# VH-VL binders against Translin-1 (tsn1): the designs that were tried, part 24

Target 1, 220 residues: Translin-1 (tsn1), of Schizosaccharomyces pombe (q9p7v3)
Amino acid sequence: MNKSIFIQLQDQIDKEHSIREKLTAEVDLLDEKLRVLQLLLANCEQNLENQEEILEALEIIKSKTRGLAELASNFPYYKYNGVWDRSIQKVVYLYLLASWTGRLDKSLRPTYSLLSLSEVGQILQVPVFPEESTFHLSIEQYLHAVLSLCSELARQSVNSVISGNYHIPFEALNTIQKVHSSFQVLSLKNDSLRRHFDGLKYDLKRSEDVVYDLRIHKLV
Key: E = the ipSAE of ESMFold2; O = the ipSAE of OpenDDE; V2 = 0.75 times the mean of E and O plus 0.25 times the DockQ between their complexes.

## First folded at step 13 (VH-VL; framework fv_tezepelumab)

Design n4 (from m3 with heavy chain N57Y H59Y F103E E104S; at its last look DockQ between E and O 0.02; V2 from the best seeds 0.00; counts 0 for: pae O 10.5 > 2, placed apart)
Fold by ESMFold2, look of step 13:
Structure n4 (fold): chain C 220 residues (1-220), chain A 122 residues (1-122), chain B 108 residues (1-108)
Amino acid sequence: as target 1 above (220 residues)
Amino acid sequence: QMQLVESGGGVVQPGRSLRLSCAASGFTFSDYAMHWVRQAPGKGLEWVAEIWYDGSYKYYADSVKGRFTITRDNSKNTLNLQMNSLRAEDTAVYYCAREGYDESAYYYFDYWGQGTMVTVSS
Amino acid sequence: SYVLTQPPSVSVAPGQTARITCGGNNIGEKDVHWYQQKPGQAPVLVVYYDSDRPSWIPERFSGSNSGNTATLTISRGEAGDEADYYCQVWDSSSDHVVFGGGTKLTVL
């Protein structure tokens, strides 16, 4: 048995572990800021005085996302992308939500509209569709983020009725309907993504019910 | 109190048709995707079909595709299974099952009927 | 087609812990649900999403899922736990729900 071969394998294992630790530390710092922004956006239509806090959180998240992109670009993308995949999905999701709610400064689209993957990349200054396997926003990250947005819009639709804002339910339903019809042209082979999309049926139903109740009770 | 009650089972010859129904009560039927699951005597559970809450999408196991049709009538709180070209292999207890919905969790069955027996024999 | 494999039977003494396995290729990437079925009765959900439990199911029922094996664990086994247990997943490539073959738990 040639023990020098196994020592070389152990050295490579240690190197990969060190890289993952470095990336994970940056992702953990990003995740902390994502939690802050998520809380701020959860009730933002009822709390207009938190706009400065939202803008500050967005700027911090952009800075940390770009920092992660710089660090990650030193290493093979497909070997390590699992470390940041879910956190980057959440970055995309929160930017979509901030834009949809009118809380994103200098958004490329009007309130109640969806940013495209390319537009999110422009705003974050992170590549999409790169020429080589470098850090980038992926199609799957964006698609998951859009679906997560729909779930949050269904939830905010309910809360907006409680606060007397009857406009939000109609905009939420319109957005969820458009996402549902648009996704039907996609060939979703990813198990996680397909299940996430199939769950949209309940977000759609919930949003439809809110609008129906408003019309039946003649509140609109 | 929530109830799912299957009916329409019986003994039929191979090649014949049968229609099963499931009457739902005690919950808002139109909020839930519904399923049929069957169990041959002495055997395990086998999924048969799904229908979305509004009937917009339907899915079938390979063993029944093209022969069975799942439908629902939300105005009557009923789920149906039209079973054509029946085979001996279709002999089973057929359960009506509700798909659970908890914090976006899907594709588990949180409530089941007691089943109706279908026997396909000569 | 995706296949789930369960042992046909498991025996445990009263008060001991029963473990019922559900094997599948990369099952750790799927969400696993578990059902209990007593003779002549419909199945009852006992665990969903690998490890979540309906509020009416005792805490001694628990689940885990990693790699190629999901496990239903029943601590402090009782005679009332005797039943057939089925694991279940959803397979996105076929749009099919898949059940395991079932495991008969005996408490001696």
Scores: ipSAE 0.006, ipTM 0.571, lowest interface PAE 9.7, mean pLDDT 88
Fold by OpenDDE, look of step 13:
Structure n4 (fold): chain C 220 residues (1-220), chain A 122 residues (1-122), chain B 108 residues (1-108)
Amino acid sequence: as target 1 above (220 residues)
Amino acid sequence: QMQLVESGGGVVQPGRSLRLSCAASGFTFSDYAMHWVRQAPGKGLEWVAEIWYDGSYKYYADSVKGRFTITRDNSKNTLNLQMNSLRAEDTAVYYCAREGYDESAYYYFDYWGQGTMVTVSS
Amino acid sequence: SYVLTQPPSVSVAPGQTARITCGGNNIGEKDVHWYQQKPGQAPVLVVYYDSDRPSWIPERFSGSNSGNTATLTISRGEAGDEADYYCQVWDSSSDHVVFGGGTKLTVL
């Protein structure tokens, strides 16, 4: 048996490890920026005082995401996507939230509306629905992000009431209802998505309760 | 009609080599990643190695790295496992398994061979 | 290394529901697959992607996965269900396929 075969195998192993390390490093940097943006977007009623910071964070995240995309495009997608899936889901989620709350360019979508996967791809300048197995925003990532958005909207609905903004809960409920209806027509094969979707029911209930309370008090 | 048939098993002494083969039929062999999984007598399943559909990437369990080599010949619909420097702990039934494919690779095994027994003993 | 933990054995009466657990750190974030192995036979896939089932597997077999525990559920247990059951995941960190230790199901 040719010893060279084993050398080649070891080289391949080393290369794979190196690839994962490189990808992980990029993802770690991305995650740090995501945490910043998440804090900035933690309240829908947040004053526009932090708008510049939000825009800066969005641009940084875009840059980091594109960098990751460029790096990842050199490798088999399905072998390594586990390294970035959750982070990319969060990227999409935060962009959805930024857009929904009117913190992103309104020319793309009006406030209190949901960006499509295609629109998110355009904003981030990363591929969606690729024919080839290269880096892309996946449908699953987008759907998870949408569900996460709904959870966040439900949460922030309560906070908005406390702050005296009674319009947000109504808009949140509308969005969650639409998402819920839309998901019902999807044939979800991913158990994770199914479970996450089940969580949406709870979010819907939360939002309904908030809106109903507001209605009882004639605030909306 | 899908079938995986392992061969090449036998009794060998420690330090010796053995080559296993798996013949695939009933599906487009070149479309699927293939794996070897082994099971020691009375023990559980242990993943051994993976090879991508085109042979471009190979992966191994730590326990066999540097000793085992997985290869495939898509023109012959065959999967192979070259086992060198065999140890007593390598004694097991060796299964070839097809990685399931439903528009993506998520590392489940939808088809298994019946296995071939490898015994390493002095 | 990522580790999957299964109980060594589970016993059920005929017609009762068997539940086999598979524990792993944040396993709910992974896709869990299950295999049935009868004595002297090769493993057979019974559940994949946590809850999907091959068409040739009876509906009595189902799966769930959340938190740190995946569960294979076999409703209306039959004598023919007596076998070893293995959970399996792919660990992206180590790039290894990982099997649980297996659970022997006895139908008494």
Scores: ipSAE 0.006, ipTM 0.513, lowest interface PAE 10.5, mean pLDDT 91
ESMFold2 (binder alone), look of step 13: mean pLDDT 94; pTM 0.958

Design n5 (from m3 with heavy chain F103Y E104G, light chain E29S S94E; at its last look DockQ between E and O 0.17; V2 from the best seeds 0.00; counts 0 for: pae E 10.7 > 2, placed apart)
Fold by ESMFold2, look of step 13:
Structure n5 (fold): chain C 220 residues (1-220), chain A 122 residues (1-122), chain B 108 residues (1-108)
Amino acid sequence: as target 1 above (220 residues)
Amino acid sequence: QMQLVESGGGVVQPGRSLRLSCAASGFTFSDYAMHWVRQAPGKGLEWVAEIWYDGSNKHYADSVKGRFTITRDNSKNTLNLQMNSLRAEDTAVYYCAREGYDYGAYYYFDYWGQGTMVTVSS
Amino acid sequence: SYVLTQPPSVSVAPGQTARITCGGNNIGSKDVHWYQQKPGQAPVLVVYYDSDRPSWIPERFSGSNSGNTATLTISRGEAGDEADYYCQVWDSSEDHVVFGGGTKLTVL
């Protein structure tokens, strides 16, 4: 038998392992910064002193996302996109949260609204609808991020009452309601995304209960 | 503590109707999606229907769609199943089940009633 | 519709580890939940989300899920573990909850 054929196959296997290791190492570094930013944003309405740290974390995450995009562009997109898919969902989610809460810039003025997929792509300087199979933010990554935002808004709605920020629960409910109605128009074929969307019913219920309690006790 | 108590089972002829009820206590019923699951004698578990916490969404197994209707009354802490056009294959113990929610996990049943028997025979 | 396949029975000696499998096409992409049912009783949740355990279930119960097979593992099997065990998933293609056929565990 011709052993040179199998030696060539082994060389290709080794090459693919090396590529995957490089991509995974970059994703792991990105994930470390994502965890930091998530912690900073979890109680941001109660801690305005952390704004400089939030802005620094956002810039580091943008830089690492761009670096990952450049590295990944050297390789077939669909062969390796699973390496970064969950992490990029988290990047999008945290930028949505930062914008909603007013932490995306120095203004500290909440938008109480969703950045579009296109707006996130512009901010991160990453393509969203490329003509070819290159690194990009996918529609499904964005949709998962929007649903993750709603879950966090429901959680923060509860905490905002404790701190006396009675306006936040109404804006959270408004956002979650709009997401719920908008997703009903979508034809979701992905098991993971469909399960994620179905969980919105609990975020909606939790947010509704907070608003109802405020109305009954005439706190707003 | 937490209790789900099914009632309304019995023996009925094919083609007739029966209404099952499930009384909930020991938890805030209006916070949870609820389900019916049945088990034919000597057989495995079969999911029947789902209703959201506020009654806004309902889903049914194909075997019962168009014949069964799930409802709830949050003011009385009750879940109901209206079963029309009953068939022999509907013979089963019917359980009401609460859908659990751990952050990010759902469509599992963390608490079950003891069931009520429905027998469809001539 | 989506099908879950379980062996009809599994036997273990007391103190030994029981493994109950649940087969399904690409079941590793789904969240698998497990229930215990003793004769004449309602099912009880023992594992959910592949590997998580309710706080009232002993740590001897564990789960895993990858590829086409999910597994419920019961370490240090006891007579009290004799029961039927069902795996369960949600199937997005028909918006249905699906149960496996059940596995009877015997502890000799």
Scores: ipSAE 0.006, ipTM 0.563, lowest interface PAE 10.7, mean pLDDT 88
Fold by OpenDDE, look of step 13:
Structure n5 (fold): chain C 220 residues (1-220), chain A 122 residues (1-122), chain B 108 residues (1-108)
Amino acid sequence: as target 1 above (220 residues)
Amino acid sequence: QMQLVESGGGVVQPGRSLRLSCAASGFTFSDYAMHWVRQAPGKGLEWVAEIWYDGSNKHYADSVKGRFTITRDNSKNTLNLQMNSLRAEDTAVYYCAREGYDYGAYYYFDYWGQGTMVTVSS
Amino acid sequence: SYVLTQPPSVSVAPGQTARITCGGNNIGSKDVHWYQQKPGQAPVLVVYYDSDRPSWIPERFSGSNSGNTATLTISRGEAGDEADYYCQVWDSSEDHVVFGGGTKLTVL
């Protein structure tokens, strides 16, 4: 038995591990910034008091994302995408949320509208729909982000009512309804996406309940 | 502080019924889906049932379907599990668990009760 | 039915990194969550959504998920980390929650 074969395999394992560690380190830095932005965007209310902080956080996240993209472009996408998929999904989600709530400075869409994958890519200056298997925003990441947005909108709808903002629930419901209809025509192959889509029904119902309550109380 | 407190456990004979309850506090109970998860002595965790925030939807493990009923009373912040036709294999610590809600993440349990022991034996 | 496979036990020395794996067919396409359970206690969420961590969980706990394997990583292992660890997913085909068999982590 040629022991050299195993040595070579170990070397490859070590190299792969090293790559994953490098990528993970970048992702960890990104995640820290994502948490900050999540807190800043916790309310749909256009309290402009933290707008500057939001914009700063968005720029930092953009920078970190681009840095990750550059690093990741040196390696096969599908071999290592597991390292950043969730984080990138959150990046997309937060940008969707920022745009939807009118907090994104360079929003390509009106408030209460959904950015497309291409638009998100343009904003972040990262590739989408690449011909080659290099770093890119994937369709799956985008779809997850959209579903996450819907969940957050449903949550914030309730909070907005408490704060006296009765317009947000209607806009949220409208968006969730549109997303729900759109997803119904998609052939989802990813179990995670299927689960999230299933959860969308829950979010839709919650959103409807909020709107119905507002109507009953003649608040809208 | 968030708390889940199970009650109603005990020793019963096979074929009998038992009703478990879980009292929730420290959070808006009606905003969260709730679950029951059980653990047989010396064994792993087994999901039992789910109920949506408003009770509009319920799901059961195949092992308990048709025998167990999950309900909730949001006015009392209470989760219940009616267990009928109990079997020896239903012997376990039963936990109530809150399904976490975080930016589209589902079916993870961020808070658990301490559990209540159910023993089914002749 | 969908099955999650965990090693029955993992041992690490204090200060070393523990890795607990959770195997499942195309588990990388699922969201994996992890729970810690100490003897006589209820499970505690330590990682969710593959790699997210509750704020009260130390940064030493991290998760990854790709291909057919999810991994819980506990860096700088401490005696207090000794526990059973369970991975968990939701299975769309059966519309139910699935737990792994659990892994006993021993810190020697």
Scores: ipSAE 0.019, ipTM 0.599, lowest interface PAE 5.9, mean pLDDT 90
ESMFold2 (binder alone), look of step 13: mean pLDDT 94; pTM 0.958

Design n6 (from m2 with heavy chain N57Y H59Y, light chain E29S; at its last look DockQ between E and O 0.61; V2 from the best seeds 0.00; counts 0 for: pae E 9.3 > 2)
Fold by ESMFold2, look of step 13:
Structure n6 (fold): chain C 220 residues (1-220), chain A 121 residues (1-121), chain B 108 residues (1-108)
Amino acid sequence: as target 1 above (220 residues)
Amino acid sequence: QMQLVESGGGVVQPGRSLRLSCAASGFTFSDYAMHWVRQAPGKGLEWVAEIWYDGSYKYYADSVKGRFTITRDNSKNTLNLQMNSLRAEDTAVYYCAREGYDYGYYYFDYWGQGTMVTVSS
Amino acid sequence: SYVLTQPPSVSVAPGQTARITCGGNNIGSKDVHWYQQKPGQAPVLVVYYDSDRPSWIPERFSGSNSGNTATLTISRGEAGDEADYYCQVWDSSSDHVVFGGGTKLTVL
């Protein structure tokens, strides 16, 4: 039996494990900061005092995402991209939410609209259409993030009525409707993404019900 | 009590049309995607069509595409299937089925008792 | 188009465990749902998402799904379990809901 061959296989296993540990450690640090930003954005319409915290969290997340991109570029993209895929979806999602709610800058002026994939890439300074197999924001990550935004907007629509903020439900419904119609042009042959999209019907229905209740109770 | 009641079945000649109806009660019909599933005598289940809760998306099996049209009227709690250019192969019991109210999962948590369509010369 | 394969029939003795298989290429990556249909009746959901049960279905119905095979397991088989059983998935590439051909369970 040639033990040199098996020693070489074990060395490769150990090397790949070491690479995954490095990437996972960086992703874990990013995830900690994502949890902070998500909490800050959850009720941001009710708490304007937290804007400096939000801006600081956004810069930390941008810096961490750039650091991950630099580390990941040393290794084959498609071998390891599963390590950061869900975390990068969340980065994109939180930037979309920050933009929509007016928390991406000091203006505090909600856009009530979606950043494009290219705009997110420019803001984060991360490639979106790479020349080669390098770290980038994928179309699938962006599409998942857009769908996650819709779920959060439906949730915030309900909460905004409770707080007496009646314009947010109309803007949320408008955004969710636009996402719904835009996705209809797509050929979604990815099971995970299609399953996520099919769930949009529940977010749309919830948002529609909030707007309908405001209209029939003459709160608008 | 939740109910799905199909109607409009009957005996027709090939090339003719029928319109099936499904009356829903006991749940909020406008929350649910709805389906038609058929079963030829002595055979297994065959999916026919789907319509989203608001009618925005419609899907059809290849065997019926272009001939059948699924619609719904949420104000009347009804699901419909317009069946044109009927063939002998369309002979089946037609079930109205409700999709579970979950994110993107396709399963049928409640079924009507069905209505029989017979296409024969 | 995606194909689900079921055995045409399965027989078990009363009190024994019945296993009904549903074969499909990489079916373990899909969510499998199971229906029971007695003669002259509409189908009834018994297992969904591979292994979950509706609250009205007894715990002796269970399911599993891995690789190329999903399995419906009915422990302590009774005469009342005699029925046709269908597996079902959704296939994103065809935009179709797909049923297996059905399995007739006999409890002798």
Scores: ipSAE 0.006, ipTM 0.548, lowest interface PAE 9.3, mean pLDDT 87
Fold by OpenDDE, look of step 13:
Structure n6 (fold): chain C 220 residues (1-220), chain A 121 residues (1-121), chain B 108 residues (1-108)
Amino acid sequence: as target 1 above (220 residues)
Amino acid sequence: QMQLVESGGGVVQPGRSLRLSCAASGFTFSDYAMHWVRQAPGKGLEWVAEIWYDGSYKYYADSVKGRFTITRDNSKNTLNLQMNSLRAEDTAVYYCAREGYDYGYYYFDYWGQGTMVTVSS
Amino acid sequence: SYVLTQPPSVSVAPGQTARITCGGNNIGSKDVHWYQQKPGQAPVLVVYYDSDRPSWIPERFSGSNSGNTATLTISRGEAGDEADYYCQVWDSSSDHVVFGGGTKLTVL
C-alpha cells in the first residue's frame, strides 16, 4: 500500500484539527461571556439592579456570536457544529430569558413572552433558515433553549416569591404550560430533545406547586 | 422510611382481569412519576407502564398496550394497574418503582418487593 | 426496538475486579443505569447516569459508557456481590424503558 495515501490523510486530519482548534478558541471566549450574563440573570431582583450590565453583556455576546458565525461560515456546518452547539444553545437561552424577564431593551416581544427562532435570529443578526449549509441557529438549538428557559423559570418562580414578586410564578406557569402543550404536537426525532422534553414534567410540577402555595396563602 | 408495597397478585385464568395496587409511603407521592416493571420467572426485567406525577400522561409497553391501564390516586398515595385480557405471557412478579427525581430522566431509585401474578388455564 | 445485550454470566475471584458489559447501538449517547438483584429480592439501583452512584452504594461500584458499550465495574469483588445485574436505558424512538437481559455475577 502506498504510504502517500496515509500522508494525505494525515494532512487532512491535521487541517481538520486546526479548524476545530480555531473554532474552539472562539467558543471558549463566548462561553466566558455567557457565564457572566447567566450570573446577571440568575434572579429577577438582580436584573433590576444590574440592567446596564445586562445590556452590555448581551451586546458582547451578540458580537462574539457574530464573530463565531463569520469564522464558521468558512467551513461545512454539519462537520463542525458540534464545537459550538451547546454554547449557541446557551446564547439563545439567555436571550430568551432576558426577553421574557423584560431585561432586553427594544424586545420584539412584550415581557413574559417567548421570542421565536426568527426573532432571536433577527436580534443576533444570524440566519436561522439558510439556503446553504452555513452557520445558522438551528431548530434543535432553539428547542433546547426553550426547554432550558422553562427550567429556569420554574427555579426563579420560587425566588420571585421570596422577593415579593407574586406575579412571576403565574407567568412562568403559563409559559411552561404553553411550551409543554406545543411540544406535544411536535414530531421530535432527536433523542436529546426528547430526553430534555421529558424533564419538563417536573418543571411544570414545580411551577404548579408554587402557584398553589400562593393561592392557599391568599397572596394572589 | 420510604416504602412501596404491592398487592393484588394471584392466580387467574387466561382472558380474566386482575387489579394490582401499590401503596407508597415515606415520600411525597404526588411529586414523582411511577412505573410498573415485571419479571417472568427466571427471566429478566421488563418495563410495563408509566404514569406522570399528576396522572396527566401515561405510557405503556407495546406488549400490554390496550389491555393494561395504569392509574394513581395521589390523595391515597396509591398506584394501580388494571390488567385485562390476561395472557400466559403476563405471568410475572410485578414491581412498582419510583422514577428518580434528580434530573428528570428514566431510572428507578426505589422498588417495591413485588406481587406475583400467575396466568394459567 | 432498541436492544441491550449483556453476557449471561460473569465470574470473578474474590478481591478481583468484575466487569459487566451492556451493548447497544450508540449507547454512549444514552444515559445508562444499572440495577442489582439478589435472589428473591427486588432490584436495587447501583449506578445511574452512566457513572453516578447512590450514597448507600459502595464506591467499589462504578460505571462508564462510551461508543456502543456501557460497563459496570465492581472492584474488590465480594461474595455479597453475587447477583443478577441489569443495565437500563430510555429509548426515545419508542418511548420505552429498555432493560438488558441481565448478567449473573458469580464470585468464586
Scores: ipSAE 0.038, ipTM 0.599, lowest interface PAE 3.5, mean pLDDT 91
ESMFold2 (binder alone), look of step 13: mean pLDDT 94; pTM 0.958

